# Ledger of designs, part 8: VHH binders against Protein DOG1-like 4 (DOGL4)

Target 1, 232 residues: Protein DOG1-like 4 (DOGL4), of Arabidopsis thaliana (Mouse-ear cress) (q84jc2)
Amino acid sequence: MSKMRNLVEEKFLEFYESWVIQLELYLHQLLIAHNNNTMSETELRHLISKLTTHHKAYYTAKWAAIREDVLAFFGSVWLNPLENACSWLTGWKPSMVFRMVDRLRKSRVVLVEAQVKKLEELRVKTKFDEQKIEREMERYQVAMADRKMVELARLGCHVGGESVMVVEAAVRGLSMGLEKMVKAADCVRLKTLKGILDILTPPQCVEFLAAAATFQVQLRRWGNRRHYVTHS
Short names: E, the ipSAE of ESMFold2; O, the ipSAE of OpenDDE; V2, 0.75 times the mean of E and O plus 0.25 times the DockQ between their complexes.

## First folded at step 23 (VHH; framework vhh_7aqx_2)

Design B34 (from B30 with D31E; at its last look DockQ between E and O 0.83; V2 from the best seeds 0.00; counts 0 for: pae E 3.5 > 2, unsure alone 62.4 < 65)
Fold by ESMFold2, look of step 23:
Structure B34 (fold): chain B 232 residues (1-232), chain A 124 residues (1-124)
Amino acid sequence: as target 1 above (232 residues)
Amino acid sequence: QVQLQESGGGLVQAGGSLRLSCTTSGFTFSEYAMHWFRQAPGEEREFVGAISWTGDYTDYADSVKGRFTISRDNAKNTFYLQMNSLKTEDTAVYYCAADYWYAESTEPSEYDYWGQGTQVTVSS
């Protein structure tokens, strides 16, 4: 009887809960690797591969789900309100991870000049790609407002199938446009992650992945506590 | 050491079908997303479609959606493009590309590995 979730939302909620639990287990392994400076490069690359495979599984599930119902990812039922408030087009904002790299550089991660140069180039590229998507979203919102105005005019003038057809076309256009933008944003996220992991050494990648997983896990825990308190 | 080799190209009449293969070696195929591109004379490379690491997700350019089907066989390290209802505008050199992450960029530098291409020519 719940009006909260359709089948897509229910299935993805179950997937995401399991996915986050597994992320927490991988975080434990990352923290052990951080504290064990005798791990071989092969062992570190294997651990990094586990994390990248885990993230790939998330995107595979997400893209299948947005094909069925992209709107489920705007205000997701599997995220608490704090997690949703931190979302940019259904996920972490690509440029945000460079703040994490900067924080690590100031405390734990030592980067050589060549790495710093490549990271700055990647940061600029990432921000440029981000802004392209934001411009696309703005154009989409303007186009949607135009369609809404036409739809309202038609509904005010007519009764019957013409108005229903316009509404159905507008909904279809909305879903297609949002799906394309969500995928574009995800591709920027993946390209940014790829770029960072390619620039960093294996020990540095472990530090970065640990920081990213820690942030995600703690955001979820903090938001769950605040959500419960503010609703009680 | 990394190799991507396309095959199955050729001449076909409009409305016909072709199946392209991309055989790979030198990397762990199942960890890479695979992509098909094409390039007609005088044009930029165009994204055709992509398939995720394990094959659970595929996506296609609007111009080929419903006509082309991508699949992969991770046991054979091979990636396929089934092209049906071919049109003369599908004439191009078709390339396979691999990337550790999924991408839909037209920039060649965004991909880890490229094949050499195979010519597809759709006549009449």
Scores: ipSAE 0.376, ipTM 0.728, lowest interface PAE 3.5, mean pLDDT 84
Fold by OpenDDE, look of step 23:
Structure B34 (fold): chain B 232 residues (1-232), chain A 124 residues (1-124)
Amino acid sequence: as target 1 above (232 residues)
Amino acid sequence: QVQLQESGGGLVQAGGSLRLSCTTSGFTFSEYAMHWFRQAPGEEREFVGAISWTGDYTDYADSVKGRFTISRDNAKNTFYLQMNSLKTEDTAVYYCAADYWYAESTEPSEYDYWGQGTQVTVSS
């Protein structure tokens, strides 16, 4: 399907392409660090900081963009269909990362009991927060299908200018709500990351971040190969 | 030791302006998103505004949009709240807070560091 791109989409697409390229570079560094257990804690922390800073840059850009056009992110033309299919409220689903953490536990990474406990607490909290956001999102979605909107839909687009204005107003209202929801979702994402990285040791953080980045990059690659999606 | 110290509060007439500062130490300031909160007597602490790590993004409560501006100077480990067109309802203790991951609209307990607060009183 062909879709017209607006300025926000184009700009963010450009940003995201560059951002992903940089992510791949960091991923390479993470993998080196992961495979070479000779790096000092200071070095590991520095690498972690680079990654976290990189993610911070993403959200900074995203939040600026959603302020202009949040709807662009529900299309996400910079993502392939597979990536979009795996998206939850315009990004990764927070609770998903705990599966990555679980995988760490099954690898050479040894989590102490205290870490396991804290991770479980965080998981529960994250899940709760996700559900809360989902309920709120549903509220907005349902509200969109009010009597007026249904009537307008029945009448079609060839009604008077007043009808168009009403639709536009409704869309604006929805957009405002969606922006709020997207921000809320991102907040949960960031809190989840914070929690995980606070619980894990620097070596464990590197491994986790490597796993997360690998998943993201590979998902993109798989999607591109399957759907023949090219991005600038 | 981590410290956040608010300053610039005081008494001002409605319609007036104040500029609050939050000076920080003991952590890498540039790695934290900074927030302003306020709490009026008998009210819950409420979000006022926030600024991202590099200052490229700001967000404000609806009640202060257009009147308040947040900025930061990472070289000085300080960020600011410029308050214009002050109203009596802006009277509160204003707190600065730091969060590594910009936990906007979260519970105060979820922020990493807090200041002690500075009193702002807007008279009619």
Scores: ipSAE 0.751, ipTM 0.888, lowest interface PAE 0.7, mean pLDDT 91
ESMFold2 (binder alone), look of step 23: mean pLDDT 78; pTM 0.793

## First folded at step 25 (VHH; framework vhh_7aqx_2)

Design B35 (from B34 with T58D; at its last look DockQ between E and O 0.61; V2 from the best seeds 0.00; counts 0 for: unsure alone 62.6 < 65)
Fold by OpenDDE, look of step 25:
Structure B35 (fold): chain B 232 residues (1-232), chain A 124 residues (1-124)
Amino acid sequence: as target 1 above (232 residues)
Amino acid sequence: QVQLQESGGGLVQAGGSLRLSCTTSGFTFSEYAMHWFRQAPGEEREFVGAISWTGDYDDYADSVKGRFTISRDNAKNTFYLQMNSLKTEDTAVYYCAADYWYAESTEPSEYDYWGQGTQVTVSS
């Protein structure tokens, strides 16, 4: 049976569709800026600010939605299967962005030694933070195979009122743990993004943001074509 | 010039309440996530709580959860820490901090701006 979308899913879907449309507009601006060396540093910084604000808006909406139903983000009906498959704890994997930076270095972007060093330090830190979260997630996942899961398994066998209450409590407990992990992951994402943008010059930031946005948009497009999913 | 100024600290009896304020200037307040930290004598600075840019999201340390509440007034460039059911263990200098991003568990040096701190003493 087709899963019915709940209110949280519907609202976030609407938000995300609009958000992606705006991202595409910003991507266009980033690409123009990247290909046009006539923009002033002030103009570049302004463009960067628009993008960072846009990302902040996403997390504002996400965190509000997660508070209501974190489980919605583990299904992520607003994403296609390819996007979902590439997701790490309901979003992009922080360490992935360093590959984007590496790609920039192989292009016309020249990083000074100090930048390279700082990026490496940030990479190490990011990986450490990811691993920490992954260990914690593993712990939670293993712990799920406890009394709570037993109760969930029994739901199909018993439809008594008391059983339902126990299952609901169990699900709430699980949700709380998941919310914590998602928030932790988001913090690492934001820290990583902050770190990269602080290390890079404004022109380099524009190029990085363009690359990131391109990846996101293309992933969505590829996924939609492959799975015949129509998203606005 | 960027300024963060804490106020509202003082002496209070255990079980009492206190409300701290952090007034800011010199930056666009509404664009920054706001944080409270505290440092007891001989202890490391610890996270107390934080509130997102719009105030839609807040988070707290387990030690203060259910007792402390953070709020913000973007029109006044001020955010608050309501402390209820205070314990002697809550005695510390309380600091406000601002960050353009919402990044918990960061090093103090990674935050954009800090206040000078205000002393909170909870007596038995």
Scores: ipSAE 0.661, ipTM 0.853, lowest interface PAE 0.8, mean pLDDT 91
Fold by ESMFold2, look of step 25:
Structure B35 (fold): chain B 232 residues (1-232), chain A 124 residues (1-124)
Amino acid sequence: as target 1 above (232 residues)
Amino acid sequence: QVQLQESGGGLVQAGGSLRLSCTTSGFTFSEYAMHWFRQAPGEEREFVGAISWTGDYDDYADSVKGRFTISRDNAKNTFYLQMNSLKTEDTAVYYCAADYWYAESTEPSEYDYWGQGTQVTVSS
């Protein structure tokens, strides 16, 4: 189904397309560092800072956009259907990132026992925080699934009387609650990322960031090339 | 050596205005999100507002929204709180805090650096 785009969606689409292109360029630098064992700690920390700064730019733009239209981030026009299907509350699921760490441990990355213990503690805390958010989300799950229908009803009922006002108030209340939950989820994502990057050494951080960027880029490429069936 | 130094506090009458500054050193300021908190005597520390790394996103507690404005000047490594229409309940010690990422938690341990605080007293 072809979806009408509002100004928020158009603006964030342009931002996101540029942002992903830049992520691919940083991925190239990460892959060079991944294959090169001679980079200094200072050089590695600089590269890590480029990646964290890039992610910070994403969240800055996202939080401004959700303030204007949080519903745009549920079934986003700037993501392909595969990317949307993999989203949990508008982004990567914090607890699932530990599977990527597990895979790295089975290849190039060797973790000492102290790091493993700290990662286990972080994993448990992350899952606990996710569960709190999921319980609150249960109250909104039907309304979130029907968000496009509520928007269409608002457009179609704009001139009507009290029923239009009740629908508009319900949409505002839903949007405020969803904005709060998306922001809370993003804060869990950032706390999780902070914990992982603090526990890992700089070379290990480069390996992690390369794996994460690779996954994101490949998900986008593969989803864009495959034919799919979309539900509006 | 990381330092966060608040300034600009003082005594002001209700309805008045104050501008707080948080001057920073010892870290790359533009990489940190900046936060204002306050604590009145005998009360828990309260989130006031926060601003993202480049200043393009800010958020405020409901109690101060519309009256307080946060800004930052990354060239001067300084973070500001403009307080307008001050009320007696705004009386508190105001703290700036920095985090490499971003948080809105009331837990002090979730932030990387804290200032020493500056007293704001609003008289009736």
Scores: ipSAE 0.579, ipTM 0.799, lowest interface PAE 1.7, mean pLDDT 85
ESMFold2 (binder alone), look of step 25: mean pLDDT 76; pTM 0.769

Design B36 (from B27 with D31E A50V Y111W; at its last look DockQ between E and O 0.55; V2 from the best seeds 0.00; counts 0 for: pae E 6.1 > 2)
Fold by ESMFold2, look of step 25:
Structure B36 (fold): chain B 232 residues (1-232), chain A 124 residues (1-124)
Amino acid sequence: as target 1 above (232 residues)
Amino acid sequence: QVQLQESGGGLVQAGGSLRLSCTTSGFTFSEYAMSWFRQAPGEEREFVGVISWTGDYTDYADSVKGRFTISRDNAKNTFYLQMNSLKTEDTAVYYCAADYWYAESTEPSEWDYWGQGTQVTVSS
């Protein structure tokens, strides 16, 4: 099992580094598009599509990897400690993106009443879905502790194939449950992203995506410098 | 407007095979996950299987694993269900559904777009 865990972590580290580099490239394109008011709606929608495709590609690779080792994504080797500390169920908390939208409303993004209303409805739905996942995670952890820990404790004094089989079943059950919850959280993340992009106009989408990419890149760079300093 | 249209349903003998198609329009097909559901008389709509937007991930209900295969052709905006070794309990109206990205939901209410359904009848 330890070799499978290291292999999954090593492969995804390589993928993630390339993925972030490409995100930085798209960020540069977003910033150029933001500063160039002569770009057509078609050109803006093409760039937006590149960003959404890039995010979906991340989840495609992630889903393949968590089938092999979901636990690798809790405290991921490819994320620095600051990024890991900001993770909620292996990723960005879905509702946090609305803080980005709120900041844009206070700066340059002018939203009409129809957009504001749709965004509030989406925010409420997103928070509701988050709470459902959090409740299910808590119920799962309690149920696992109540049943499996008692059984494992009682079987801990018994040596043989039966005790190993019970432990293996408990570990597999935990992994399957975590995988399901991680995928559910990822679905909320993607649907929230799509919902925001559907409500915003193409220029507003470019500004939102630029702000989000800037934050993610800066969080990685800041965390890497802080981590390096605290270890040296 | 969004349109999903199933085809390929009909009558088939038990043990036989049938291929369903779902033709789509009105959205960017390559950005959507696709699923098949079915509904037998007197039953609730039941999950059959799902395929990711790239086609690299598929999953199936336990009752059809090993017998049914889902595939997609993004160039043709078309989504398929190959049904082999059919049983009489596979008799149902089959629906295709689409959603932007969807991880392992068997709940019909979480799928945004639906076809009208195609009847599959498996005779003894």
Scores: ipSAE 0.028, ipTM 0.472, lowest interface PAE 6.1, mean pLDDT 79
Fold by OpenDDE, look of step 25:
Structure B36 (fold): chain B 232 residues (1-232), chain A 124 residues (1-124)
Amino acid sequence: as target 1 above (232 residues)
Amino acid sequence: QVQLQESGGGLVQAGGSLRLSCTTSGFTFSEYAMSWFRQAPGEEREFVGVISWTGDYTDYADSVKGRFTISRDNAKNTFYLQMNSLKTEDTAVYYCAADYWYAESTEPSEWDYWGQGTQVTVSS
């Protein structure tokens, strides 16, 4: 049976579809910039700012939405199964971006020793932060079998006004915990992006952002073809 | 030169209200998330609240939820902390901060810019 979308899912789906379309436009610009060595540093910085602003817009929308229904993001109807399978706490895994940076290093991008050192430091920090969140998530998941959840399970077998209220309260409690985890993960994502962009030169930033956007767009395309899903 | 300047602090009785302002210059205000922190004597600086770049999202410490409200005016490069139902434990130096990449409450050292602070004293 097809899942009926709630209002939060519908709204965010609409937003995300538009957001991805815009991302593709920016990706095109990034690729042009990457292949055109005539752009000034000012122009490159401007392009970078457009992308960072675009990402900030995503998180603004996401945080508003998760406040209303964080559970929507654990089913993410706006994503295809492949995208969902690659998701870590409702988004990209922060440590993944360092693979992209490594790929850049193997290309025409030359990083100076100071940059390499800073990137390694950032990598270590990012991994540490991820692990911390994962431990907390594990703890949270184990705690799911607590008294409240047991009660929820028991009540799920009965239909009644009072029971419904208790169930809703329990779900709200769970949602708050999940929201906290999602926000924590997003924090690590943004910190990682900030760190990388601070270390890289404007041309390198453009290349990195292009790689990241390409990955995101291609993942979506591959997933859509594989599962016959249309999101546009 | 980047500047953040707090104002509006002072002495107020418990149960009273106070409105703090933070005026900024030297950076594109609308591109930064803004936050309030506070530090009581002998205590560590603690997060009070945050407002996103566009003002569409706010979050607060549990200790101030329902009492404090953050808003911003991007045209004036200023954001605000409305403090209602003040308690003696709210006594602290209040700092405004700016961060380009805000997501969640972060350590003070991770914020890009800081104000010098304004004293808020709540008497019993």
Scores: ipSAE 0.450, ipTM 0.765, lowest interface PAE 1.2, mean pLDDT 90
ESMFold2 (binder alone), look of step 25: mean pLDDT 82; pTM 0.834

## First folded at step 26 (VHH; framework vhh_7aqx_2)

Design B37 (from B35 with E31D; at its last look DockQ between E and O 0.62; V2 from the best seeds 0.00; counts 0 for: pae E 4.5 > 2, unsure alone 56.1 < 65)
Fold by OpenDDE, look of step 26:
Structure B37 (fold): chain B 232 residues (1-232), chain A 124 residues (1-124)
Amino acid sequence: as target 1 above (232 residues)
Amino acid sequence: QVQLQESGGGLVQAGGSLRLSCTTSGFTFSDYAMHWFRQAPGEEREFVGAISWTGDYDDYADSVKGRFTISRDNAKNTFYLQMNSLKTEDTAVYYCAADYWYAESTEPSEYDYWGQGTQVTVSS
């Protein structure tokens, strides 16, 4: 069944579709760069910068959208069910990218001991930050169930203009808490990405970014095929 | 050489206002999210607020929300902290920090560049 979309959902859906298309183009460039090994370090850095800028664009759009309606990102209509199922607090789980790093270690990419050590430190830190956020989320959910949800349920029994206003206020309160969680999660994502890119050499960054982009694009493709979902 | 220079600090009475500036050089300012921190004597450095690369998004600590406002001028390589309704508890050294990405409350070592700080004193 088709879900009614609000304005925030519609706008972000349009943005995301375009953003993914551009990501696929960048992925192609990353793969070329990775395979021919003819690009200079300057060229590689430029390509990396394009990707990081692209990611910044995503978060710029996201944060603008969540200010209007953070709930739109909990049940993102621009994602297929598989993508949504793999989502952690409205995005990719930061610790997941270390599996991609591990793959680099097993591939043609030779990481020096110092890099390996720093990556492990970053992994530990990332996991710690994730757990902290998860604990806060749990606390929030429990608190919500004890107070706000009960209040909403009670108010829902009374149909009237004043009741609607009260419900709206309650929902806003809930949304504020969720927005804080989303912000925290995004910070961890960005910190993790930054950390990895700071540790890796430009060629390694290209390979990592290619792997990440591949995963994202393929996840979308697989999900669309499995659920016959098309977003346009 | 990368430089971040805070200015605008000083002595102000409670309820008053100050506007801090952070002027930057040596890096592409528009590529960095900008942050304000503060540290009171004997206290840990704490997050005050941040603004995204384009200025479209800003965030604040709960303690300053509604009173402080951050803005940036990418053409001038400068961003600002407007502090209104100042309280004695706002007394601290205020630092500006730059991060290529965006952070809220992180370790100082996680930020790319730091200013030297400017003293803000709010008297009763």
Scores: ipSAE 0.693, ipTM 0.869, lowest interface PAE 0.8, mean pLDDT 90
Fold by ESMFold2, look of step 26:
Structure B37 (fold): chain B 232 residues (1-232), chain A 124 residues (1-124)
Amino acid sequence: as target 1 above (232 residues)
Amino acid sequence: QVQLQESGGGLVQAGGSLRLSCTTSGFTFSDYAMHWFRQAPGEEREFVGAISWTGDYDDYADSVKGRFTISRDNAKNTFYLQMNSLKTEDTAVYYCAADYWYAESTEPSEYDYWGQGTQVTVSS
């Protein structure tokens, strides 16, 4: 048990470091496309596909990691303290991406009325899905508050006997529930991203992805510099 | 023109095995996650399992966990469902579905493409 928790955390931290570096490379490509209006729609769609593929890789690796040991990994260990302060259920609250959409509208990007209506409907759907997750999460937060039981089960798995097996089964059930909750939140994030990219035109999608990646990269850079300074 | 075609269904005795295939064309295969569903007569469509775009993550309904395995073959643009230790309860029409994003819903509109289905009948 203890070896799986440490190994899972270390492996995902290494993955995440590489993943963010690649995100920064894609951000440079997005900024080039944003500043250069000579790219074809096909070229823009290809760049958008690179970004969506990159995000899919993130979630695939994340889901594999939490399946191995969700309790040891639940705290978003790959994020620095600043990123964690902005985190909701191991990631961005799904509706937060609409702040990027709002920024596009304020920058005088012309959205057709039909797009605006569809985006507002998607925002409402996303908030509804978030509320469903929040209701279910309240149940699991109560279970997680009984953390002493979880710690005893982890330590007691080497004792044996019927009582230990019952506690181990309860911990396993809680872990599976938490894994499903994290995946549910991630699926809402992916569905919301898909909805936005389906409503926006390819040039608008590039602007949206650039804004989102810029914010994510700057948040990590700022948090890492402050973290490094305070620890060095 | 996107096409998903299931094959490999048929009649099998309880305890036996079958391997379903879903052959695809008309889209970039590796961009899509694959899902298997089934529908018994008079029942709603039921999730069976799913596999991610690269195959690094899979998930299964509790009723088939440990007996069914999903896989994909990028060289053949084909998804598979290996079904072992079949039970009469597994009798259904089996559908493959492809989705650019990893969806998990029984709503058909949440998936980009669907196959036509293949019948699996498990006799006692």
Scores: ipSAE 0.278, ipTM 0.662, lowest interface PAE 4.5, mean pLDDT 78
ESMFold2 (binder alone), look of step 26: mean pLDDT 75; pTM 0.762

Design B38 (from B35 with A103S; at its last look DockQ between E and O 0.66; V2 from the best seeds 0.00; counts 0 for: pae E 2.2 > 2)
Fold by ESMFold2, look of step 26:
Structure B38 (fold): chain B 232 residues (1-232), chain A 124 residues (1-124)
Amino acid sequence: as target 1 above (232 residues)
Amino acid sequence: QVQLQESGGGLVQAGGSLRLSCTTSGFTFSEYAMHWFRQAPGEEREFVGAISWTGDYDDYADSVKGRFTISRDNAKNTFYLQMNSLKTEDTAVYYCAADYWYSESTEPSEYDYWGQGTQVTVSS
């Protein structure tokens, strides 16, 4: 009875657990396709479409939920501590995805020069957009800190209920700014995914999506089991 | 060939209503997020609102929130903008746009497909 979740957290926990299970099923299909050299381009494109549709469903649910309670997505109850520690503004950091592409390029994926050039252009744009969001977040945090400092000075003159009202107003202001920042970050994530999948061929897209899904699944599994690996 | 065609524009009195339609062909409509933009004379295009792939999520610019409603019919490959309580400031060419992944950016190059636009004129 000491563990409470609000309605947004309960609904999204239920959604996310189902979503991850389905992602694991799609990962199985991606790994079969990765190890199978006889699938047609049409079959590969259908599999890629399943994965992109699955990711779109995640963002649709997320955006509805952040409209109700964006703070639930900072330190989320549906993620383990390792998953939360790896979050940048409630999700994966856009610029880090290119390390995954680089690893695939070194060991498995052959890219032609035109693809390499386009990927480098996308990497630069992604980093630029990411840094723009980080600068906007810094400006927001400074502005909120200044307002909080003024309200703290006023709290020294008053008691009880008035101080609660001031804190509640500050939290609401923070939440509105955070919702905008989270949506902006998600849009950078989506544009980055779009760019990568448009540049890569269908077999290369399958390899990329398999690597990305593997990382998500393993992060969850490792974070859930870390205690057992420290006992013998 | 991908085609987006806006319709339903015209002249309307301030305080009135108008419904725009965007009919589409040449792509899998249900896989695309759909967006409305508008452009007043001498101004850059501005975001009006957007609706997700299945219609489960929509969002609007602050200037139209509460007055405009977006909807989509994936069976008919069409999406709509219901405009109520129109103001003279709403006078613009209205464009529909499609993006595979969803965007609220004001940069036109970030969208996959654009319509030709339909004129909405709100008279005082």
Scores: ipSAE 0.530, ipTM 0.788, lowest interface PAE 2.2, mean pLDDT 84
Fold by OpenDDE, look of step 26:
Structure B38 (fold): chain B 232 residues (1-232), chain A 124 residues (1-124)
Amino acid sequence: as target 1 above (232 residues)
Amino acid sequence: QVQLQESGGGLVQAGGSLRLSCTTSGFTFSEYAMHWFRQAPGEEREFVGAISWTGDYDDYADSVKGRFTISRDNAKNTFYLQMNSLKTEDTAVYYCAADYWYSESTEPSEYDYWGQGTQVTVSS
């Protein structure tokens, strides 16, 4: 059965489809740059900038959409079940990207000791931040069974215009708290990405970004083979 | 050379308003999220608010929410902190900071650029 979609879901779905197409184009460029190893540092930095700008565009759109309906992102209709299963608080789990870093370490890319140390420090910080958010989320979930939710449940037993208004107000209140959690998670994502890119050299950044993009694109492709997502 | 310069600070009575400005140069302003911090005497630097690179998203510390508003003018490489309903506890040195990414971290090293700060004093 097709899931009913609201306006926010539909708009973001359209955006995301376009965004992913562009990501695939950038991935192709990243792979070329990585495999040929003939690009200048300036060219590599330019390519990195395009990717970071692209990611910023995603969050621009996401935050706009979340402001309208954060709940849309807790059943992301633009993602297949596999993608959704791999999501943490409406996006990629920050600590997972260190698998990409580990890949770099095992490849022909040579990380100096100072880089390795900084990356490990970042890993620890990222994990700490994730856990902090998870604790807050748990606290929030427990708190959801508060007076507002009780009232919401009570109102659910009645039909009327006034009741609907009260229910909507209650849902908005809950959504605001949820939005804060999502924003916090996004901040950790961006912090982690920033940290990694600041530690790595331009060629290493290209390889990292290529690995990350590859994972994202392949995850989508693999998921779609089992569960095709209808976007029209 | 990168520069961030705060202005607009001063003495104001409780309940009053003040507008701070941060003028920037030496980097592509429109690509950076901009942030306000403050530090009171004997206290740690704390997050006040931030605005995204496009200006579409802004957020604030709970202590200033509803009273403070951040805006930006990319054509002037300047962003602002409008402070209304000021309280004595708002007294602090206010700093502007730039980060290519959006952040609300209190760690100074996580931000790309910092201003020198401007004093805001709210009297009773």
Scores: ipSAE 0.761, ipTM 0.891, lowest interface PAE 0.7, mean pLDDT 91
ESMFold2 (binder alone), look of step 26: mean pLDDT 81; pTM 0.810

